# Ledger of designs, part 16: miniprotein binders against Ferredoxin--NADP reductase

Target 1, 346 residues: Ferredoxin--NADP reductase, of Oenococcus oeni (q04hb6)
Amino acid sequence: MDNEIFDIAIIGAGPAGLFAQFYAGLRELKTALIEATPRIGGQITALYPEKTILDVAGFLGISGRDLVNELKLQTDLVDSKTFLNSEVTNLKKIASHFEIEINHHASFLAKSVIIASGNGSFSPRKIDVPGSSEAEQSGMLTYLLPGLSEVADKDFAVVGGGNTAVDYAVELIDHDCHVSLIHRRDNFRAMESSVTKLKNSRRTNFLTPMKITGLSPKKEKLEIELQSVPDGAVKRVSVDRLIGGFGFTASSRTINQWEEFPEQFNQGFLTNEAQMTSIAGIFAIGDASIYPGKSDLIATAFGEAPTAINQAVNYFDPDRGGPQHSTSLNKKEVFKHDRIKSRYNS
Short names: E, the ipSAE of ESMFold2; O, the ipSAE of OpenDDE; V2, 0.75 times the mean of E and O plus 0.25 times the DockQ between their complexes.

## First folded at step 9 (miniprotein)

Design d2 (from s24 with E25R W38F T44Y; at its last look DockQ between E and O 0.46; V2 from the best seeds 0.50)
Fold by OpenDDE base, look of step 9:
Structure d2 (fold): chain B 346 residues (1-346), chain A 81 residues (1-81)
Amino acid sequence: as target 1 above (346 residues)
Amino acid sequence: SEKVTIRFEADSPEALEKALYEILRRALELGGEVYFEFEGNELYIEVEGVPKEVLERIAELAEKIARELGIKVKIRIKEEK
């Protein structure tokens, strides 16, 4: 990897990390957002993508998914780099900067680090069958819904039997997709209303009780090999995309192996009023941070992000001028993409 | 690998979320891997990657949480022979 030194490395692409990335962009900092999973949104995406969040300032109510999307759109306004599928396997202080090891084989260099990893790394439970890796690499197997504007008239398969799979299926049929719902049992353990909606839809095909035994990416379609649970009969279906709708896995093992490991309390890194950890130059925000009187809210994390960014600047460049209010920023210089020009010039 | 499975049942989604949070926090602190899925009025959790003694402690915690929240819990410890 090129000897590029970032001003700030942000670990975790949850709501705190996403907002930190945006704010760092407003300050024209060279930042790397590093995420272990193929997805942004952290716990929001993992735990409650369809739930309405009521306690985020500026919104009357917003779904978890929509909030993540808005945060992503906001980050797209600034010049920033995001690295997905990049698990931070080690954090090491080297002279005046930090080395952030990724996936045991690559590294980033940064002047400061902001830990926004929440309570751990959250990842969707993956399908592990012959061809699953190839299907995932081709994008034919995913664990998130695609952009819904692009899904019309496509054939999807969703595998799973809980809320995740059922919710995905409901969302797809609401956007005029055909869905084959695959589950190892005839009975779904999900919200009854959602299951009923699927049963009443002509766009839902139930492939139950069946298990996936193999995947074969073709040129235009994904072939799914299925096996009947009761009798072992084999069936093959072809779809545009398969979505894994299992639950989520969480682990903190990787973080616990870092050479530079700040002091923790109740799985949060202890932070001071500057959001700095016990290690100078390493900050923590959101659920990764703990301090007396902290409110465990997304709204709080959004307040912590600017604090951490500003204090990181003070750490690596104390002669740099203080933060300017966003109202004083030249929008034309800060925002690279024309889309905001249209919203703010109207 | 040895694992504990925990199934909470509650009429309140908030109760299930609280239960999940407490189990996640403790399991991750102890170096475990946690799988979880919401299933209607139930929450399913699997914890693995820790010694049996730790799994037992997590099971005890789950029982405690269930009592405190006034919800139902089913716990199983599976020993892979």
Scores: ipSAE 0.519, ipTM 0.844, lowest interface PAE 0.6, mean pLDDT 87
Fold by ESMFold2, look of step 11:
Structure d2 (fold): chain B 346 residues (1-346), chain A 81 residues (1-81)
Amino acid sequence: as target 1 above (346 residues)
Amino acid sequence: SEKVTIRFEADSPEALEKALYEILRRALELGGEVYFEFEGNELYIEVEGVPKEVLERIAELAEKIARELGIKVKIRIKEEK
């Protein structure tokens, strides 16, 4: 991810962000779509996928799930990248670019930024003990499963007592890992069959009832300091990776933690008619944007996305020129999928 | 600061998902911060960052949701110390 330069970084993969990514592809721009959770679609996919939405132009009613699927089909047609499980932890201006830091660990560059994260954020609950920040920065502490083709022969620890932690542990033992499962109680509040599978596996080491009191990243392994809950006895274990398996925090508030943080009013970033925020090169759309006369509708966000994209181009590449009608675009240049391009090459 | 804790219990995951949606939507609309976690056949929710009166309204909503869905709920309002 380091050293990549994108034309536009789009923060948030709800409907507004997805459409912005597609439209940027029609402008032949290189985009990064950044989403803190494991899934695209934002709150709609997570919370109400079956809700019928009546006011999306061109559809006689469409479920939230189906709307997200249609938007995904659009983004699949263009050259774009999506980074799931990626919380933007800092935004910094560097020369003519913005540096976007994700998960306190990795970063990349973009010429402009579109904030499309809606009115709130979703993130996994983080462990907060001495050394946890350093462990996360090193990549040895994460909160979501890694790619499973890359985990062979590693020793994992998973902390938590609910469905997330137990499901993570099961997936890891299914891929021939050794897993230490850490919880402050001997009882897990998870599916009984999954807990039984873990108890019957020689790959599982239960570290309960214990709590993590410190983390120390070393050159190749992470040292975990544990404290027995009943008697306070201290134990130390060493693993390749620690995964936090807690629940999720959601908030309607945007907390100012970035170096480049635009002015807000209520829950939204103040934007002008170009969808530009108080910081040149940073735009906001959808529920992330507020201006006089704003209607907080998906339909409104779909109109805002092309405006923001075209104004971002004017910001970083004014010689490229303005938008074209989509019927005038050379589909051979904008679409990447072979079957679609074959239809238009004939 | 104060928080409300809500624990729904249901046989179906779909009922718990519907309960989560209604609580999350209302709590976020009112400016609350929400933590949630699925725990077996239960859904655990904490809401904080809003006045006690708002927490009481969310508690009342949780009771209403449980009645409408025919599921069990336990609710407490506690001080965060």
Scores: ipSAE 0.508, ipTM 0.858, lowest interface PAE 1.2, mean pLDDT 84
ESMFold2, look of step 9: ipSAE 0.487; ipTM 0.848
ESMFold2 (binder alone), look of step 9: mean pLDDT 86; pTM 0.843
ESMFold2 (binder alone), look of step 11: mean pLDDT 86; pTM 0.844
OpenDDE base, look of step 11: ipSAE 0.509; ipTM 0.843

Design d3 (from c2 with I8F G10A L50V A54V K59A T69L V71I G78A; at its last look DockQ between E and O 0.40; V2 from the best seeds 0.00; counts 0 for: pae E 1.8 > 1.5)
Fold by ESMFold2, look of step 9:
Structure d3 (fold): chain B 346 residues (1-346), chain A 99 residues (1-99)
Amino acid sequence: as target 1 above (346 residues)
Amino acid sequence: SEKVVIVFEADSPEALEKALYEILERALELGGEVYFEWEGNELYIEVEGVPKEVLERIAELAEKIARELGIKVVIIIADSPEELEKALRKIEELAKKLG
């Protein structure tokens, strides 16, 4: 596990989070944008991508899809990191920093946190068998694909029968891994071309129809107990890692999961005029925040984002100074894409 | 133990994503818990944790979404996990015979 240190961690990649990421880049902050789902854009991309939004300043009207595309172009102008498929599973205060736990395994350190996720949360569906909690705590059982730069020649198991599991398996064989694909049925409900690719690969071992009945983390390997579905015969295999590919769950109910969990009202985090929550150094914007007079509009969130970023800087580095006019910034030092910079004529 | 299962089928991932988020919005507003998974050209959705009357309203929404998007939908309201599994197997068997 590595602990990378950021100035600001932004949780949620809807419009509020995307604009906060861009503005943090204008302030030259080291920023992580963290999104639990595979896509940026949040509810706008999903709910009304083609609807014209009339109340975004500077546009006579803009579709939800086009708005997210424009925000993405802004974030492409600045240097920051975006982590998709990354659920924040815990926040801890450690000295003057926050430790942000991702997917029950990896962690980041940040000097401040901005919550820009809307109501509710998404998480992967998990295995519940003897030994699964211990396997997950050891890091040998996960539910999202790991970083792929160092996985060559490792033995993976992937369990599931839908697109999630099959896509994980395909990506792993494309990175020179050996993959045991475990499913209760011989038939996969996934894209035919992907299943065929796995069947034609010498790197794939199909363990079907079988179900997992137990997990035992050993010294260097994870032992997986399998049971044949037709007759109950038991088989054991050993792998470096097991990845669960069962899809996702969502709930609007708030569960106090984080060690640093700010006070909520009506499913929003209560914030003051600085967008700070009940926990110093943690801010909330967009649909995540609630305060007297709040309007849950994109326009409001766009104003809240710079406020939260500037107040976060004041929190962790009060000597840094206030915001600069954007027309005074050295665009060559701030912007990283010449093609995109030329779109604005310098 | 009461659940509604909604399976949308379309060639377009965009149509399936729109259907997903419309169901999510309504189900989450009503306090529901949602599970979803992509299965080839199908989107499988379970909603639970609300009274059966709410599940029936979500089922009606799913039918409306499918008509508006011009996509296929199968909807099952089940009172138990065993009933749900039997219904899903029956639908899978019927689909194999027709295809």
Scores: ipSAE 0.422, ipTM 0.785, lowest interface PAE 1.8, mean pLDDT 82
Fold by OpenDDE base, look of step 9:
Structure d3 (fold): chain B 346 residues (1-346), chain A 99 residues (1-99)
Amino acid sequence: as target 1 above (346 residues)
Amino acid sequence: SEKVVIVFEADSPEALEKALYEILERALELGGEVYFEWEGNELYIEVEGVPKEVLERIAELAEKIARELGIKVVIIIADSPEELEKALRKIEELAKKLG
């Protein structure tokens, strides 16, 4: 990893972290957004992607998924780096900066840290069978839906039996994909209407009751080895991609192992008016932050993000001056791509 | 590894969400690992990575939450994968009877 020292390392790609990344970009800061999972969106993506959020300013109502997408699009306007599949396994103060250890072997250097990890890391439950790691590395196994504009006429497999798997399957068939739905039971525990839609679709193949026993990435196709639950019969199918549609796992274990561990109350880090933790230069926002009178809202997290960014700047560069109003910013200098400039210059 | 399986059933997704967060908060505080999945009007939760005594405390919490929210709960402590499968089958059978 390049010996680059970031101005700010943001831990967690939930709504708070995403907005913090954007705001840091507006301040022309070198930022690293570090996410343990292969997904952005944090709890929104994990818990309620399809739920309508009503209490985010500027929206009459927006789905969790759409909010995350909008936040991502916003972040894409600024020059920033995002590192997925990067679990922060240690945080250490080294002289005037921090070393953020990733996956026990890599590290980032940053002048300041913003913890936006929520109440824990939410990760998709992974398929653990022979060939799963290789399939995931090749992109043939994913735990997220791909860009739906690019999936037409492709053959997918989805594995799972709950809402996640069924919803993924529905979304795929709605975009003219073929779907093999794999589940260890004949019965799906999902919205009945969705299951019925799948049953009535000619594009859905039910592979039930079956379990995946192995994966074999080929040149263009993923071969899936399946075993019948009742009789042990083996079947092989080939698809373009397999999507893991299981639930989520949550863990806080990694945070508890940091050398620089801020004071906690319950699942949050105690913060002051600057969103700074008990350790100077380490800030916390969103559900990772706790202070008297806090409202546990996404809207609050969005307010905390600029506060933390601005106070981080004050910490590592007190002479840089205060933030400019967004209306005074030169969009040509702040935004990366000319195409995006055209949308916002109108 | 020993696991506690918690299945909440409610007509209100908000009630299930509240139940989930309360379990998550406590389980994570106690150093557990939580798996959860939405299954229609049911929320499936597995907690592992903690001693049996802690699993029992989480089970008690789940019962308390269910009472407070007025929702249904099924709780199973499984000490093996085989017991877990057996438990899951029982839950399925119960769900069929309640439907």
Scores: ipSAE 0.335, ipTM 0.721, lowest interface PAE 0.9, mean pLDDT 85
ESMFold2 (binder alone), look of step 9: mean pLDDT 81; pTM 0.773

Design d4 (from d3 with E9T L88W R89E; at its last look DockQ between E and O 0.48; V2 from the best seeds 0.00; counts 0 for: pae E 4.4 > 1.5)
Fold by ESMFold2, look of step 9:
Structure d4 (fold): chain B 346 residues (1-346), chain A 99 residues (1-99)
Amino acid sequence: as target 1 above (346 residues)
Amino acid sequence: SEKVVIVFTADSPEALEKALYEILERALELGGEVYFEWEGNELYIEVEGVPKEVLERIAELAEKIARELGIKVVIIIADSPEELEKAWEKIEELAKKLG
């Protein structure tokens, strides 16, 4: 994902971000939807998936779960990219683009940014051993899965014993990587089906009970010094990459480390009528946005999303023209979806 | 530094997510730093960076959440990583002996 350039980076996959991603797809924009947690839907998925929401226009009541599912259906109809388990740890202006840093390591460029995230920010918990800073600077230690094209037969190590580490290892073996799974205990506290899959794979090497005591990046490989937990015996292994899978940290202080940090009021970013923040090219919608007369409703966020998308286009590509109604796009492949087709011209 | 460790156990991932967000909201409001990870059907949470009396209030909230959701909770307040590891090992040993 290094060096990839998007038209719009959308930060946060709650209802506002999901609808923004869909609308951007109707405008044929190249977008990245970035979500720090393992799931889309934000607080709806976590807090009230079964509650009926009465004030989303066009629905005579809809559960939180069903609303998120309908938004997923929309995003599935367009060509878009979603990055889960991905916390934006820095935002920096570089020439006419923004550099978006994910999980303190990976980055990509976008012509504009839409902030659609709610409260708090999450970052991966980092290993702190001799050599870890150098290993991270070299790119051989990360906390996020790499792009999984072209990784077949590479040697990875993953460290951790919970769902984060086990899910990373499963994804890697599904893409034909070799994985050494490092944990300080013999048992893993993760979903049973995932652990079973790893135990049944010839591509998995369990290095337990062991802990990492040092890292040494070499010319082509990372050397990992391990210590046996029961007796302290030292072992060394060499891999292409080490991925830390220690879960997440959250603090109110983490979010303020962005180099491009727009002006806030009451934990929301101040926006104008275009949903633009105090920084040109950075927009905010939903609970991330505050302005006089703002109503903190999903319905309001759904209106804000197309405004922000269209104003972002005006910002980076004014010759592209203004907003379009979806009915004027009747030649798009999305109109061939069975549920849409049965309503359209039925 | 002092920290509280909270481990919720439930077969419902929705209940665990609800417990997480309630702890996050209060802990972040009080200036705490929160680490969390799902471990099978358990949700592991550490809170630090606040005085011990604040950690005790968060522990009380965790007990209230567990009661309201009908889920299990284990809470450990520890002064160091070594103390935390020893306390956790004792709890795991007790669980194996009784099960």
Scores: ipSAE 0.195, ipTM 0.648, lowest interface PAE 4.4, mean pLDDT 81
Fold by OpenDDE base, look of step 9:
Formats: sequence, structure tokens, C-alpha cells
Structure d4 (fold): chain B 346 residues (1-346), chain A 99 residues (1-99)
Amino acid sequence: as target 1 above (346 residues)
Amino acid sequence: SEKVVIVFTADSPEALEKALYEILERALELGGEVYFEWEGNELYIEVEGVPKEVLERIAELAEKIARELGIKVVIIIADSPEELEKAWEKIEELAKKLG
């Protein structure tokens, strides 16, 4: 990893972290957004992607998924770096900087840290079978749907039996993919209409009741070894990609192992009016932050993000001056892409 | 490793969300790992990584939450993967009876 010192490391790609990344970009800060999972959106993506959120300013109503998408699009306007599949396994103060250890083997350096991890680290439940790591590294095993514009006429497998797997399968067949749906039981516990749609589709192959016992990435295809649950019979199928369609795992264990561990109340870090934790230079926002009178709202998290960013700047560069109002910003200098400039210059 | 499996059933997604949040908060506070999955009108939760006594406390909490929200709950403590599979069978049987 380049010996690059970031101005700010933001831990967690939930709504708070995403907006913090954007705002930091507006201030032309060198930031790293570090996310443990392969997915952005944090709790929104994990808990209620299809739920309509009514209490976010500027929207009459927006789905969780759409909000995350909008936040992502917003971050794309600025020069920012996002690191997915990067679990922060340690946080250490080194002289005037922080070392953020990733996955026990890599590290980032930053002048300040903003914790936006929510109430814990959410990760998709992973498939753990022989060949799973290799398949994931090759991109043949994922826990997210690929860009749907590129998936036409491909063969997918989806493993799982709940809403996630069924929804993934539905979305794939709606984009003219073939789907092998793998589940350890014949019964799917999902929306009946979705299950019926899959059953009625010629593009859906049900591989039930079966479990995955191994994965073998090949040059162009992923070979999946399956075992029948009732009789142990082995079957092999080849697909372009396997999508893990399980739920999410939440854990705070990794955070609790940090060398620099700010004071907590319940699952949140205690913060002051500057969103600073008990450790100078470490800030917390969103559900990772706790203070008297806090409202546990996404809208509040959006307010906390600029506060934390501005106060982080004050911490590592007190002479840089205060934030400028967005209306005074030169959009040509701040926004990364010319095409996006045209939308906001009109 | 020992796990507690909690299945909430409710007609209201909001009730399930509330149930999930409360379990998550408590389980994470106690140092547990929580797996959860949405399954139609049901919420499936597994908690692990804590002593059996803590799992039992989480189970009690789940029962309390269910009572307070007026929703159904099935709770199983499993000590092995085999017991977990049996738990699934039991949950499916119960779901058929409750549906």
C-alpha cells in the first residue's frame, strides 16, 4: 500500500460515512473510506434496503437502496478513495498520525479518523467451503449482484433461501440471466409472489435440497460441487458467477480489539459537540456516536458528518481556515468529472 | 459453538425491525455475533460467540420483546450444527402450524 498519509480515514461506508466522504471531498481532503464488507450502505443495505425512509431531508420518501445509491453518486462527484472488503482490525496512534490496520496484514496512515461503523460491523454471511477464497478473489463468488447491464445471457447461481437469495434470483431473471437457485431445503421462506415468479420462469433451475461442498474456479466458469441433503448424492454445475444470498452478520468484536479504543456507552462512542471521541483526533458519527440529546436518525448522521470533518481539519491543520459554503465553491475545481459538472452548472 | 436461534413472525415489518434492533443492540453489547436474515414475514436471527448463560438471557429478551410487540417467536438453543438442523426442522413445523 502506498506510503500515502490520508487527511482523514473514515471507517464504515454507511450513510454517515458516505456523506462524510463527500463532504471531505468538497473540502479537497485526502480521504480513505474503509469498509469491511463488499457493500456500501451499512445498516440500510443490511436491514432495510427496500424500506421507504420518510425522515431524510429533501425527500418525500426514498427507499433505503435508493438513498444509498444517491449517496454513492454524490461521492462520485469528488475525488475520493473507497476501500471495500477492508475490515479495520486495529487502530493505533503513531506519533502524530493514526495507523489503521486492515485485515491483519495491511495498513493506512491518516492524520485523523472518523468512526462511522454504526452499531457494529455488518458483513454478509460468507460461504466457507474448499475453494471459496479463491472463487471470491477471482470475482466468481460475490455477495453482491453485478452490474445488471452486463449480465445478459450469463449463467448465475444464487445460494440461499430467504429474501436476499430470492430477490437476487428475481432480479437476475428479469435481466435475462439463467439462474440456478441453491438451497438446503425445498421450501423458500420469501415473498410468495417472488417464489412463484421463479417457479414459473424457464430461466430458473432449482437445486434443492442441496448444499455447496466445494468451489473450483476455472478459466471462464466456476464449478460448483453440490451435495444432496437427503441422500448425499454429489452433483457438479458450472456457472459464470455464484452469488451468496445469505443474510448479514453483525459483530463488534473486531472494534473491541483496537489498541486505540475510545470510551463507549452501550454500542456508541461518547462524543462531544465536535463529534470527537475521548481520543483526540478520533471522531465518531451516526450510530457509532453517542451524546446527550442525540436523535438516532439518518438525518442527524448527515449533520454530524460535516461537523466531524470540519473538526478533524481543525485538529490536524488548525491554520487551514473554516469551511466554505457550498454555494461559494468552484464546482469546476471540486467535481472530478466534466459530465457531472454539466448537471450541476445548469 | 452454541447458538440461540430466534425466529420472529409478524405481519408488520416495523415490528420485526424493532425486534431485530433490540436483539442486535443487546447481543452486540454482550459481545455476541448476530446473524440475521429476512424471510418473508419472518425474521431469522442467530446469536453466537457468548457463553450459554448469555444465550439464555438473549432468549429471555426475545420472549419479552415478542410479548411487548404482540408478535410470535420461536427460540431454540443449539449446541451443535446437528441440533441447529433439527432446530430448522422444528421451526418449519411450527411455522406450518402457526400459518
Scores: ipSAE 0.430, ipTM 0.772, lowest interface PAE 0.7, mean pLDDT 86
ESMFold2 (binder alone), look of step 9: mean pLDDT 80; pTM 0.764

Design d5 (from d3 with E9T L24F E25R W38F; at its last look DockQ between E and O 0.43; V2 from the best seeds 0.00; counts 0 for: pae E 5.5 > 1.5, SAP 75.143 > 70)
Fold by OpenDDE base, look of step 9:
Structure d5 (fold): chain B 346 residues (1-346), chain A 99 residues (1-99)
Amino acid sequence: as target 1 above (346 residues)
Amino acid sequence: SEKVVIVFTADSPEALEKALYEIFRRALELGGEVYFEFEGNELYIEVEGVPKEVLERIAELAEKIARELGIKVVIIIADSPEELEKALRKIEELAKKLG
C-alpha cells in the first residue's frame, strides 16, 4: 500500500461514513473510506434496504437502498478512495498520526480517524468449506448479485433457504439466467409467491436437500461438491458463479481489540461537541457516537459528519481555516467528472 | 459454542424489524455476535459469543419484546451444533403445526 498519509480515515461505509466521505471531498481532503464488508450502506443495506425512510431531510420518502445509492452517487462527485473488504483490526497512534490495520496484514496511515462503524460490522454469512476462500478471491463465489446487465445466459448457483436466497434466484431468472438453488431442506422459508415462481420456472434447478461440502474453481467454471443431507450421496455441479444467499452476521468484537480504544457507553463511543472521542484525533459519528441528547436518526448522523470532518481539520491543521459554504465552492475544482458538472451546473 | 436461537413470527414486517433491532442492539452491547435472516413471516436470529448467562438474558429480552409487540417467539438455547440442529427441527415441526 502506498506510503500515503491520509488526512482522514473513515471507518464504516454506512450512511454517516458515506456522507462524511463526500463532505471531506468538498473540503479537498485526502480521505480513505474503509469498509469491512463488500457492500456499502451499513445497517441500511443489511437490515432494511426496502424500507421507506421518512425522516431524512429533503425526501418525502426514500427506500434504504435508494438512499445508499444516492449517497454513493454523491460521493462519486469527489476525489476519494474507498476500500471494501477491509476490516479494521487495529487502531494505533504513531507519533502525530494513526495507523489503521486492515485484515491483520495491511495498514493505512491517517492524520485523523472518524469512526462511522454504526453498532458493529455487518457481513454476509460466509460459506466455509474447502475451496471457499479461493472461490471468493477469484470472484466465482460472491455474496452479492452481480451487475444484472452482464448475467444473461449464465449459470448461477444460489445457496440458502430464506428471503435472500429466494430473492436472488428470482432476480437471476428474471434476467434470463439459469439458477441452481441449493438448500439443506426441501422447504424454503420465503415469500410463497416467489417460491412458486421459482418452481414454475424452467430455469430453476432445485438441489435439495443438499449441502455444499467443497468448491473447486476451474478456468471458467466453479465446481461445487454437494452432499445429500438424508443419504450422504455426493453430487458435483458446475456453474459460472455461486452466490451465498444467507443472512447477515454482525459483531463488534474486532473494535474491542484496538490498541487505541476510546471510551464507550453501551455500543457508542462517547463524544463531545466536536464529535471527538476520548482520544484526540479520533472522532465518531452516527450510531458509533453517543452523547447526551443524541437523536438516533440518520438525519442526525448527517449533521454529525460535517462536524467531525471540520473538527478533524482543526485537529491536524488548525491554520487551514474554516469550511466554506457549499454555495461558494468552485464546482469545477471540487468535482471530478465533467459529466457530473453538467448536472449541477444547470 | 453456546447459542441462543430466536425465531419471531409476525404478519407485520415492521414488527419483525423492530424485534430484530432491539435484539441486535442488546446482543452487540453485551459483546455477542448476531446472525439474522428474514424468512417470510419469520425472523431467525442466532446470538453467540457470550456466556450462557448472557444468552439467557437475551432470551428473556426476546420474550419481553414478543409480548410488547404482540408477536410469537420461539427461543432455544443450544450448547452444541447437534442441539442446534435438533432445535431447528423442532421449530420446523412447530411451524408446520401452526400453519
Scores: ipSAE 0.295, ipTM 0.665, lowest interface PAE 1.4, mean pLDDT 85
Fold by ESMFold2, look of step 9:
Structure d5 (fold): chain B 346 residues (1-346), chain A 99 residues (1-99)
Amino acid sequence: as target 1 above (346 residues)
Amino acid sequence: SEKVVIVFTADSPEALEKALYEIFRRALELGGEVYFEFEGNELYIEVEGVPKEVLERIAELAEKIARELGIKVVIIIADSPEELEKALRKIEELAKKLG
């Protein structure tokens, strides 16, 4: 992600962000869709995937799950990048670009930013022990899985006792990592089949019942200080990376604050008719935006997304030309898709 | 910090999803911070960041939802993380013992 420059960084992979990514793909823009959780869909995926939504134009009722699936089919038609498990932890203006910090460690540049993260926060629960801030700053403590293509034989620790921690551990051993699973209790509140898989794996080391009492990042490794819960005995282990698996917290209040933080009103970012915030080059759509007369509907967000994308282009590359119709896609690829091919040939 | 923990148990994933939606929506409306996790046939919910009176109202809502859906619920209002941990451990051990 170092030295990567995108045209647009889109923060949040709910319906608004997904449609913005698709529309940006129609404009042939280089985009990054950034989502803090393991899944696209935002609140729909987390809370009500089976609920019928009645007010999405073009659908005579559609479940939340099906809506997200349809949006995913659209984004699959375009050459775009999606970064799951990626919390934006800072946004900073650097010359004519924005630097987007991911998970307190990695960063990349974008010419413009679209905030599509909703009207609150949805962030991982954090550990707070001596040394945790330094460990997170170094990238050795994270709360989300890394990219898994180059992690074989790395030594991970995962802390937590629920599905999040167990799922992280299972995914890591499936990619040939060694995992120390740290929890305050001997039992886990997770799917039994997953726990059994971990217990049967030679790559899993259970450090329970223990709690973390300190973290010390070193040159190559993270030192973890553990305390046995029954007797208080101290143990130290060394790993390449520690992942906090405590799940996520949702709040109606915005908790994170970036260096470039646009003006807010009632937990939404104030925008003009171009969907631009108080900071030139930063836009907001969906429930993340607020303006007089705003209706907080998915339908409204779908209209805001093309406006924001086209105005972002006007901001960083006005010579690129005006909005394009959907026929600007490669018609051979688009018309060959099973769903589109069926409509055209019916 | 005071918090309420709500654990729904049901054989039906749809019932657990409905319970989550109702609690999540109401707790956020009341200014609460909500954590949740699905654990097998259980749904674990924490709500905090509001006065105890609001937590008690959320607990009453959780009991109502459990009755309406015909599912089981356990509710703990705890004053500290240590108290919460002890209460959860006791309930889990009692549940295994009673079967």
Scores: ipSAE 0.091, ipTM 0.535, lowest interface PAE 5.5, mean pLDDT 82
ESMFold2 (binder alone), look of step 9: mean pLDDT 79; pTM 0.753

